# Ledger of designs, part 29: VHH binders against f4i9g2

Target 1, 368 residues: f4i9g2
Amino acid sequence: RSEKSEERRFDQKMSAHGAGIKTSSSAVPFASPKSRFLSKQEKFYPRCTPRLTGPQSRDTPPKRDTGIANEKDWGIDLLNENVNEAGTNEDGSSWFRESGHDLGDNGYRCRWSRMGGRSHDGSSEWTETWWEKSDWTGYKELGVEKSGKNSEGDSWWETWQEVLHQDEWSNLARIERSAQKQAKSGTENAGWYEKWWEKYDAKGWTEKGAHKYGRLNEQSWWEKWGEHYDGRGSVLKWTDKWAETELGTKWGDKWEEKFFSGIGSRQGETWHVSPNSDRWSRTWGEEHFGNGKVHKYGKSTTGESWDIVVDEETYYEAEPHYGWADVVGDSTQLLSIQPRERPPGVYPNLEFGPSPPPEPDLPPDQPQ
Short names: E, the ipSAE of ESMFold2; O, the ipSAE of OpenDDE; V2, 0.75 times the mean of E and O plus 0.25 times the DockQ between their complexes.

## First folded at step 12 (VHH; framework vhh_3k1k_2)

Design r5 (at its last look DockQ between E and O 0.32; V2 from the best seeds 0.00; counts 0 for: pae O 3.4 > 2)
Fold by OpenDDE, look of step 12:
Structure r5 (fold): chain B 368 residues (1-368), chain A 124 residues (1-124)
Amino acid sequence: as target 1 above (368 residues)
Amino acid sequence: QVQLVESGGALVQPGGSLRLSCAASGFTFSSYAMRWYRQAPGKEREWVAGISSSGGSTVYKDSVKGRFTISRDDARNTVYLQMNSLKPEDTAVYYCAAPYRPWGYDRYTSYDYWGQGTQVTVSS
């Protein structure tokens, strides 16, 4: 049966009467009170009161996953030359401050400042070091190192460096940034470590990466990732993550993408291993042909498999989000470093010291 | 030094019960998950059971589910394996294990501390 659900049309026309009330409010010229600029000569009392209180630092570990902070965030403050001060605060804590400079060959100069403190009972300690380096080759460096221990037994260490140098092969200016952070619990089997690096050159070559480790008792995590831009349009990105639970379950996820001029590939694997050593894995891949078609394929240890071509637009970042122009803009203090005056007729020996030994390649993952 | 000492292994008849103990020393026991393994003659060592550091979670090999119970006493630094309804296939040397991971270890690097093991024989 037919029931006729009704149409109700409600029309209502509410009328727009635009009443134009012209209110002529006569702007009474408020007489500008002659602000008696009483020039209170704020007697700049140079409170040269020797701040008897030594520098204070944080008594907590650094934050995780912060990447590489800018030079402004590190607050590089080099003291005057040849400072050597120490004191005791009212609370019984002690502090020290020292500065100096080192000179070397090829116009090498290192300015450094160091400060630290200790609690009354010695349960907490901290140290901070800043340095500025330069030579006649165009080498410039800023760096910071911070370390500490708190009353709870937590300890931390962090370092940051920014370097300007000329590449030996290309003769291009290169800026390199790096940071390392570590913290350990005094009460638990817990800690974390992070290593970050960024490398830039003027032609757009860019390398970024990070290694991260963490542990909380029997739980652990591992993370590595990297980005590489050749400055000509070639891009490589990759991630590799691993974790282990308290019960010994392990899982991992890794992927890689390579692209050039809209053509490229993506590959990845997700896996887990049970405490009884049962392994599951899924592998996948994508081939991008640059014509709006993507070949997608994959398989798993449980019998899943796919192999299809789909119409899909290829998206990737052809250029780094943060590149040469950006790092130069953020490296004002580094760039402002003034080398020593070079005597007339003296040329720096460009003996490029032995390249630091390549960090031992972590043994290639023996395929189990 | 980390030490694990297993005890309680014996000869039992099929259908019998046995309780294994593992006394731990040389590390913060309460902070670590503990595991039991077994190795039968001519076979590879196999995982049997695990218990989380808190004791709140347990996991078992399928072949021992419902028969074996892992437990821990943190006050005594001891992990236990209660074995019920024992079968001849359960005959093995049983090992207690504490996982060890050095700081900054690679995912492929695994160290376990093992005890000397205790012999469990199930025979008529």
Scores: ipSAE 0.029, ipTM 0.504, lowest interface PAE 3.4, mean pLDDT 80
Fold by ESMFold2, look of step 12:
Structure r5 (fold): chain B 368 residues (1-368), chain A 124 residues (1-124)
Amino acid sequence: as target 1 above (368 residues)
Amino acid sequence: QVQLVESGGALVQPGGSLRLSCAASGFTFSSYAMRWYRQAPGKEREWVAGISSSGGSTVYKDSVKGRFTISRDDARNTVYLQMNSLKPEDTAVYYCAAPYRPWGYDRYTSYDYWGQGTQVTVSS
């Protein structure tokens, strides 16, 4: 075995989820909790490097994360003045950094910085771009894009963005984060891709999720999950994980839960398909009535079955452990982005054709 | 357009041997695992054997292990099925297939390419 390899961690993670917690009689969730996946140690490792304090080599593939970063983890630091510099380090590698800004319609402004480097022989290189965007609708965005390759032909690409906007009808503020991350091997048929998102509004609505894919030679795996909190006690969570080989073996585990006020359900399936399409499957479910009784049931294609009612307390996360107050507190750079100053008297204009003019009671400066 | 063309099917006595070929075109053959299936009259198509894209891994239906051998020749874009010790139960139309598995595929974007089949008949 090897816990040191990213590909081995992929495989071990998928195998553990597929095989673990098959019993429906347990008081704990059938599928592995998210807390087992997340390590404070792992969460901080890649984030200790992103801050630009000067041109540093970033010529190694990134590591997989267990959660989406916040702006503090990136350390985005845009230059106040435009820069266009380049040079050569003592080891013969080259570097550059540049910055600027773009202006557009409706008060659009993008401040950006870009940096990169190349090894002496040109066999490896990397780039990283940071930005702040805003316009007069109240939209604000922070973002990062980075990419690179090394001498072994490995390549990687990553984006992260954090967005503030307001719903025009409800005036609710929303903060949304999204990230994509990819690394591919130059020497093996191997690599991985991850997409993450988190969405929050001022009334406690929260949506989070991830889509992940990995490949190691003849095996591929994927993981999808989502969480949705309506801000009033309703929660939906789900996970769908599976793997397959080029030769046609497939296996997986999926579950979902939906709860409100102690009433709800959980259900799931663990399954395996052979190359000849023979399917083994074990399904399970729980119905929670909100009165201390839980109906637990399940069956398998090999004839296993159960259908019982037990006395059991209902436990689930009714509120997100990270919500609106947390994301606002962690988004101070986003919230502090200064939009372009409006010229006095600038308002939206509409072209009126031969249609009747506005009624005389309205001032000429009112928007339509 | 992807094409898979099987050949080599014939009438053979029990205990005999045949070698099936499947010529592939319209895709990068060396990037695909290849599979053989068969369909007897009145029965559903069943998987028989598979070979990885590298050729380093093979897998067989239990009833043909030790009798059938799958192989590939990437220079000729061809997969083979060597069938020995044939039995009347092996009588079927044999198909080759190439599973489509691009980088980043999902269960909704994967599918198989199929050939038209070649008839194998084992009877005395």
Scores: ipSAE 0.360, ipTM 0.768, lowest interface PAE 3.0, mean pLDDT 78
ESMFold2 (binder alone), look of step 12: mean pLDDT 81; pTM 0.821

Design r6 (at its last look DockQ between E and O 0.01; V2 from the best seeds 0.00; counts 0 for: pae O 11.6 > 2, grease 26.3 > 24.2, placed apart)
Fold by OpenDDE, look of step 12:
Structure r6 (fold): chain B 368 residues (1-368), chain A 124 residues (1-124)
Amino acid sequence: as target 1 above (368 residues)
Amino acid sequence: QVQLVESGGALVQPGGSLRLSCAASGFTFSDYAMRWYRQAPGKEREWVAGISSSGGSTSYKDSVKGRFTISRDDARNTVYLQMNSLKPEDTAVYYCAAPYRPWGYDRYTSYDYWGQGTQVTVSS
């Protein structure tokens, strides 16, 4: 049996008669209250109040993951005169300020300032040191060191350096920045360490990197990354991160990117190890052929696998986001350092300055 | 140690054919895509062809499309480049390249594993 269930089309056209009511709302001109600009005579209190208070610094550890700050952020203020001052504040805290200059061979000059303070009870202390170095070889350096301990027992150390020198091999000017930060808890088995570096030359060679380490009781983490630009179009970027949890689980993530003239590769691995030593890992890769095709492949220990070629445009940073021009622009104080006047007929002994201090022995790579 | 050994390069007439081989050792060959490059005298090294780890996907430089064929034999740890309809412009040292070793600690080395190369000369 055929039942015909019906069509009903209902059309209804209802005509939206838009009655345009012109309501002429007479905008009553709200009389602009004459803002009595009471000329607050900013009593220029001559801030000549002798800052009876000695220099003050922060009593907290530095922030993590801040990278390398610029000159302006560090606020390097070297005293022009030899100063040796100390005092006690109203709260019983003590402070000191001292400055000097060291002279050496080859026109070496080091200007330095040091400040510090201690709480009334001695529970907290801080020191800050600033320095400017130069010689007749063109070497220039700015640096800061800060350290402290607070009443909670936390301790920290921070250093920043900016160096202008001539490369021994290429005779190119180089600017190098570095920073190290460390903090330790006074109450817990906790601390962190960061090392940052940036190196630039005038041809576009750039190296950047960071090593980070942290511990909180049974938890620990490591982070390493680096960028390298050869100035000719070759780029290398990489990261390596791993951590151990309180439960004994370990995990890691790492990747590497290499490119030159649109051709390159990316690889990565994510892994974890359970407390019972069961290991899982996933590896992946990309090969960029420079022709708009990308080979993508990967596998895991659980049997996952892929291998495909896709049409994808290759994107990578062929040049550093922050390069030579930028660092020069941000190094105005460094560049403004005036070396000592060189006597007529005296030539600097091009004896290659002291080898940069041996890179602090990175804590032994815990065997993966 | 990763080793790549290219072979099969020769002098051939224009329009001739040649098959290059690259024997690989020192790594899990089947896990990696393989590539061929060439370097002509006075020119920069250029990419020629690539093959996926599975062998299921191939890619070619436009100038060699339809003439060259890349293939692999995982049982022999060997990648091949069949070159047909050779032209004088194909004259170069041909190199086999393995992908960047994933996870190498030597992060500053920007070099692929390259063989010594094999000379291909196309001349009348």
Scores: ipSAE 0.000, ipTM 0.219, lowest interface PAE 11.6, mean pLDDT 78
Fold by ESMFold2, look of step 12:
Structure r6 (fold): chain B 368 residues (1-368), chain A 124 residues (1-124)
Amino acid sequence: as target 1 above (368 residues)
Amino acid sequence: QVQLVESGGALVQPGGSLRLSCAASGFTFSDYAMRWYRQAPGKEREWVAGISSSGGSTSYKDSVKGRFTISRDDARNTVYLQMNSLKPEDTAVYYCAAPYRPWGYDRYTSYDYWGQGTQVTVSS
């Protein structure tokens, strides 16, 4: 029998199984997004004017499957002044906003802003915190945390983070972005969480991935995937998706590929396990020799099998579509973070002058 | 501590009926799916039936479908197995189980709680 025919059947089976996984992403609906996050305005401006002008409301849960936001999508704008304001909106809801600085060893500084609101009866609330961190090692961090609940008992939590540091072993600059997102229903056994990461260094090393989990009543599902580029032509990509019902049915699919200089492999498995632990599976693989020959093989627990060598051009993506130059261009706010100024000094381990200058934004009588 | 205690096992003639009970404690019963297994002498334990945490979904091993009915009473923290038209091949120790499936579980963080079993013997 023809390898193309077997690959078509495998592809159809994977598509049907993949549809089950995609169904899990649509099976956990939460409150609709509010238009304040869909505004065409590219920048959110803090309103530091009369006390009755509260912050823009941010009382919405995160959305599924949206990856890691760009720093500009958050509109982080840390205040230079200490702010401690609160008030009441015309609908009876309360609000607050505040800001501050934390200082520590080795030039550590964290500038932060925090805002939030509550409904008039206290049944719903939200908070959002922004920060930037730096120290004298060259470390910089930009971050967000938000959370909330509504009157139906739904709750959510999201973090976002972007980091610049120098890798200890290579001394290369690295930019890393990550996000965690979670939402839970207050009325159903339903919810989801996602963890995303992207890591880049100046020589082209790139790592990306996600871990996802969801539940709707009797069904739970997971999705994990990763991409790894060493910056020298080696690539690894993989996925692992699966689901389970409370009654014990489990199913999933997984695949991976590894390539370097036209030589490598692909392989995958689609599987199903009944409540009594009976397992069905179908596996496939390709071995690419880099000489125009590809070994294709597969088998299933129902007896299907194939094993053939074909003439075929090897295709794979050896380089990331979004890499170091892209992330540097998209990280201007992170890169612009100004480290804490060093106090003046004239000798190692010795001081001859007065105490270091006061920190910005601190009261005049505060110690150094 | 989680406890599952089965009862109702007996000697019965072919074609007879039994109702097994499994009393649960040590967890929020309404949050858990419940399952029945059985093990004949010298054989591996096999799954028989399951019921979802809500009670809205049930499943059965093919050989017992139509003869056995699983049900639950959340007010009494009890799952039942009504066994009708019993056959000699149904002779086994019957166990109830509660799958431990916390929020965000995976293959390495999940397992089942088990009862001690109750003997069912179907003999002409």
Scores: ipSAE 0.473, ipTM 0.821, lowest interface PAE 2.1, mean pLDDT 79
ESMFold2 (binder alone), look of step 12: mean pLDDT 82; pTM 0.836

## First folded at step 14 (VHH; framework vhh_3k1k_2)

Design s2 (at its last look DockQ between E and O 0.03; V2 from the best seeds 0.00; counts 0 for: pae O 11.9 > 2, placed apart)
Fold by ESMFold2, look of step 14:
Parts: C-alpha cells; sequence; structure tokens
Structure s2 (fold): chain B 368 residues (1-368), chain A 124 residues (1-124)
C-alpha cells in the first residue's frame, strides 16, 4: 500500500540522523494502562449483537496509526424497525439501544442506530452511533461515531465515514473515506489525535493523507502527509514530520516529490533547533530530466555540500497501488444503500404562449 | 488572563549570587514548561534556562551551565532561577516565559506568555 511505502520512505530519511537514533514521533507509545481496557472488551465478541439481546460492550479506545478501517470491520447492521431498549448486565452495568430515521428534502433519508453503556457506579461509559444516508441525487453515506470514558478520566472518540457522490465539477462518481480518532489521558498531559482521508474517482484521481498530533513524556509530535494522483500521470507526494520537547528542542524531516512522464523533482530537509534557537539543517534535491540523468544536490549549515549529475533510472509510483477498482470492491455495503422511492408525478399539460388555443368546431360532430 | 511576575533582580558584585522568582497565574501551572530569558542593552533577547512541566528535566545555555539552577514549586505556581558566580556578562533584564501549546497546536500557531522582567546588574 502507499501508506506502507511512505512509512518506509519517511523512516529512511529519519535514519539519516544516525544509526544510534531510533526516534520517530509516531513511535512514541501511548501510556494507557492496557490491562484496564482488555478486561472490558472481549476481542471475540461481535460489534453488532443478535436481536433481542443487549449490545456487546464497545468501550475500547481507538488505536493510533491504523488508517481507515473497512466497512466490514465495523459490522454495521441497521435495524428496519425502530428500537428503544435498555437493560442491566450481570455485572451491574447498564446498556441501551435505540434506532430511528430522519426524512428531509430531495429524498433525504438517514437511518440510524445508537447504543451505549455505563458501569454500575457510573464511572465509565461508552456510546456508538451508526447511520446510513441517501438522497435522490445519488448521494450515499455510511458512518460511525463512537466515544467513551473510563474511571481514570481517560476519554476517546472516533468517527468514520464512507461517501458516494457525484463530483460537482467533473460529474464523476467519487468514493471518499475518512476517519478521525482521538484518545486523551485523564491523569497525564498525554494523548493523540489523527485525521485520515482517502478520495477516489472513476478516472483514476486519488487523494490520500493524514494529519496526526500527540503528546507523551513531555514531548509533542506532528505528522502530516499527502499524496495526489490526477489520473493522467501527475503525482505529488509530501511528508512533514516534526517533534518538540517541553525544553524547546525541536527537530523534523520534510520532503516532497512531483513527477509527470518521468520528469520531476524530489527535495527535502532534515533540521534541528536548540532551545536557544540555533538551527542546524541539511537540504537535498533531485532533478529528473527523463533521459537517464539525475541532478543531485544539497547542503548543510555545517558546510556539507554536493552538486553532481549521475546516470540513474528514474523511479516513482506513477499510479496508486490502491485505487478506484479496489475501493469499489471494498465498499459493498455503502453501494447497497437503497434510497427512498421517488414519488410519481403527474401534471396537466398547460400550454400558454405562441400557439393559439384551438377554436371549437362550428359544425357539430354529427350531421344535423 | 495569564500573568507572569518576576522579582529578585538587584545590583550584585561579581562572584555574587541572586535568586529570581516568577509567580504565575491564569493557567494550569503544572501543565506548562517554564523558561528564563534575558536581554542585555543593545542585544537581542536570549534563552537562559528551561524546566519541564514535571520538573524532571532542565536545560541551560552553555555560558550559565553549572552556575545557574532553574527550579519550580507547583504548590506556589512559581519558577526560580538561582544564579551563582555572577559575571558582568550576566547583566540583563531577565524574563520568565511560559510556552502556550494548546491541544493540537501547530509550530506556526504557538506563542509564549511573557513577564515584564527584572533587572540584574553585575558590577564592581
Amino acid sequence: as target 1 above (368 residues)
Amino acid sequence: QVQLVESGGALVQPGGSLRLSCAASGFTFSNYAMRWYRQAPGKEREWVAAISSSGGSTSYKDSVKGRFTISRDDARNTVYLQMNSLKPEDTAVYYCAAPYRPWGYDRYTSYDYWGQGTQVTVSS
């Protein structure tokens, strides 16, 4: 996948700092007590429970660096009937489950289910909402929102969506997936947030990216990256990762590449800033001419420099490894959403304008 | 709403000692790293020392390392700078600062809160 390739690319650039440095802001673990979470959520229980039983507990926080889940991973199963149920489990915890639908203009329909639970003492709780949306323009949406809190005050939330729509400019079908994920500690200044997106159209346009942030052990980190394929041979990829300690040390790595028909460029920077604002940096670049020659150049603030032309075959990912055909195959539930039936319309034929109305016949239909 | 108030600046002989204080209010002090800066006449403001939010990590400008000690008292919302073996080059207005780093901040949107400063003069 492109995410795996970009991860390898970024790790290669980070390793230019030296062999003894094994640092990445995305590698810092979140310090949640893992035993507390494992006891409440059995990994073998389904997310959607059988009819007439209470929902399985869904009090597990999201995990970072997992991208956007497939719709199958959620197990979305919206009921056709409205439901409003509640109960108490054997351990004293309570639960509820409800469902309904909203109707609106232009055939809009939203079918939804909401479920949740609370511990017997009320110190922990969770909710999860599922929905399907559609209208008469062909818009379809499948979505999830979940959140929770434990007795230590840790909190989390997650959203996930898949959307089918017609692009307003190109009129092509698009499938878009997105997720937001967050977890925060209740006892430490620690937590993380991620936003992911993937967009595809039928002509091969593809856009993917992520925006990530976190804090742990008096360090903060950020990761942003994007990739864009226009479906006609143009590719843009970029990454910007950085971290900061509370004492004011900052460091990072960024790069980008742009290519079309074997011609393009790559460039990047690795940098470090001390608390007194002294900055070290090392920049590099590659120019690819499409003729087997590559201009490589770079410099650093400590005097390192190079400027050479080498014989090298240009390589880059000209097409996405995961594209329209793949996302269509993975979006069966989204595509199966049935919109509201259109009401039939019958209007009388009322013509006014250049045609005069027919005059009545002077002779009768029958003789005499 | 954030206030930082420095105190303790004075005239001192070379080789002497001073302790600066910075009283903080208007934010959750235990969540913030704290820093000391100084500015000599005609020079740019420069960083001197920093202490992490937990107090477990400190860092110093090379020219003050071994002579200055930063510390914090979270119960009093106060940061200190103990300055020993003072030199004439340490003459400056000293400022405390608290980096403002809201949840999800970007390196383009961060900001520091500053005090008004306290004058330290080292001369014989």
Scores: ipSAE 0.521, ipTM 0.842, lowest interface PAE 1.9, mean pLDDT 79
Fold by OpenDDE, look of step 14:
Structure s2 (fold): chain B 368 residues (1-368), chain A 124 residues (1-124)
Amino acid sequence: as target 1 above (368 residues)
Amino acid sequence: QVQLVESGGALVQPGGSLRLSCAASGFTFSNYAMRWYRQAPGKEREWVAAISSSGGSTSYKDSVKGRFTISRDDARNTVYLQMNSLKPEDTAVYYCAAPYRPWGYDRYTSYDYWGQGTQVTVSS
C-alpha cells in the first residue's frame, strides 16, 4: 500500500507586482531652448550694390539669441584695394567706404574694410567693419563689427570674431569663435546684451558658453550657460537663468550635469523669491551609476522630498554636436588668411604672457 | 491675458473617480509645464502634480501617486487631472497653475497665474 505522498508543490507565484514607483523626479532637463527661431533671416543678399550706389544700411537691431553666426552670414565685404570713398545719395543720405592694409613689424598684417552711412537728418546711422589679421606665428583672426542707430532711437552693436591660434605649449591648433551683441531701445528702458563664445582644439576639447542679459523696463533677465568637453569623454554642462519681474518677483533655474563614461550627476535648483522676500526653492539631483540605475533625489521648501533609485538609462552627449571638424569646416575664410613671412630676426616671444584676464562676464554698459 | 479655467470638480464618494480640466489661454501652452495644486480647508496650497511641456515627464505628490494622472492636450490648451480612488483627504479646491512670464527659462518655476479653482469633495 504505497502511500503516494502527493507533494503539492505550492507554486507560490508571488507575483511581485513591483510597483515601479516611477519617481518622476521632475528633473526637467532645461533643454537649452533650441532657438529654432531660425528666423528666416531674409537672405540679406549682400546686394553688391554697384560701386556707384553707397552701401545700404541695416536699420534694425540684430535678433536676440542667434548665437555665433557663420562666416558666410557675416556679410564680409573686404575690399581688395585701398578705397576711400564717400558720397551722398539722392535722398540726402550719406555713405562712406574705406579699406586699408596695415602692416606691423612682427609680421602683423591687417586687412580691413569699413563702410557706413547716415540718413539725411542724421537720425539713422550704421557702420560695418570687417578685418582679417594674421602674424607670422600662425595667428589668424577674422572679425566683423556692426553698429547702428535707427530713426526710432534704437541702437545696436554686434561683433563676431574667429581666431586661429596655436597653443604655444601644446602646439595644438585652437579656434575660438565669439560674438557679442547689444541692442537698446530708443523708446523704452529696454536693452539686451549677449555674449557667445566657442573654443575648440584639435584634441576635441570644446568650450561653449553664453551670457545673456536683458531689460525691459522693470523686468530683467539673465541667462548663463556653458558646455565643456575635455575631448576624453568628460562633459560638463550647466545653465543658470533668473529673472526679475515688474512685481518684484525673482525666480531662477539652474542645473548642472557632469558625466564621464556613463557615470555622472545632474543637479538643479528652481527658486522663487516673492516681493515679500519669501523664498521657495526646489533642489534636485541625479546620480547616474552607469549600470542603468539612477539615484534621484530632491527636496523643496514646501516639504516635498524624494529619494529613489530607478532603472533608467543614462543619456548624455559625450561629444559636442559641433566640434573641431565642424568648426574647421566652417572656418574656410579664417583658414584662408595668409600670414606674412616671418620677419628676419624675429623670434617667438617665449614670455609666457599673463593669461589674458578672464573676459568680464558683462559689458560695462550693462544697465544696472 | 493669461487665463486658466478649472472645471470638473464635484462631490464624489470615497473610491470614486473624477477628471479635472484646466483650459488655458493667453500664453503658448505647449511651451510650459503645467501643474495642479490643491488647497484643503484650513491648509496651505500644496502641489499635486506636474507635467512637462512635452508631456513626456510627469510628477506627483506622494500621496496621490498611483491614483492621479496628469495629462495634457496641447491642441486644446488643456491640462487634465484624472483622479481615481479618491479619498476624503483629497477634498480640496484644485487649482491649475501657469507660468508668470515666458522668458523661455524654467518651465517649472513659480506659477503666478491661477484659476479660480474647482471644488472636489470626497465624502460618504
Scores: ipSAE 0.005, ipTM 0.208, lowest interface PAE 11.9, mean pLDDT 78
ESMFold2 (binder alone), look of step 14: mean pLDDT 84; pTM 0.854

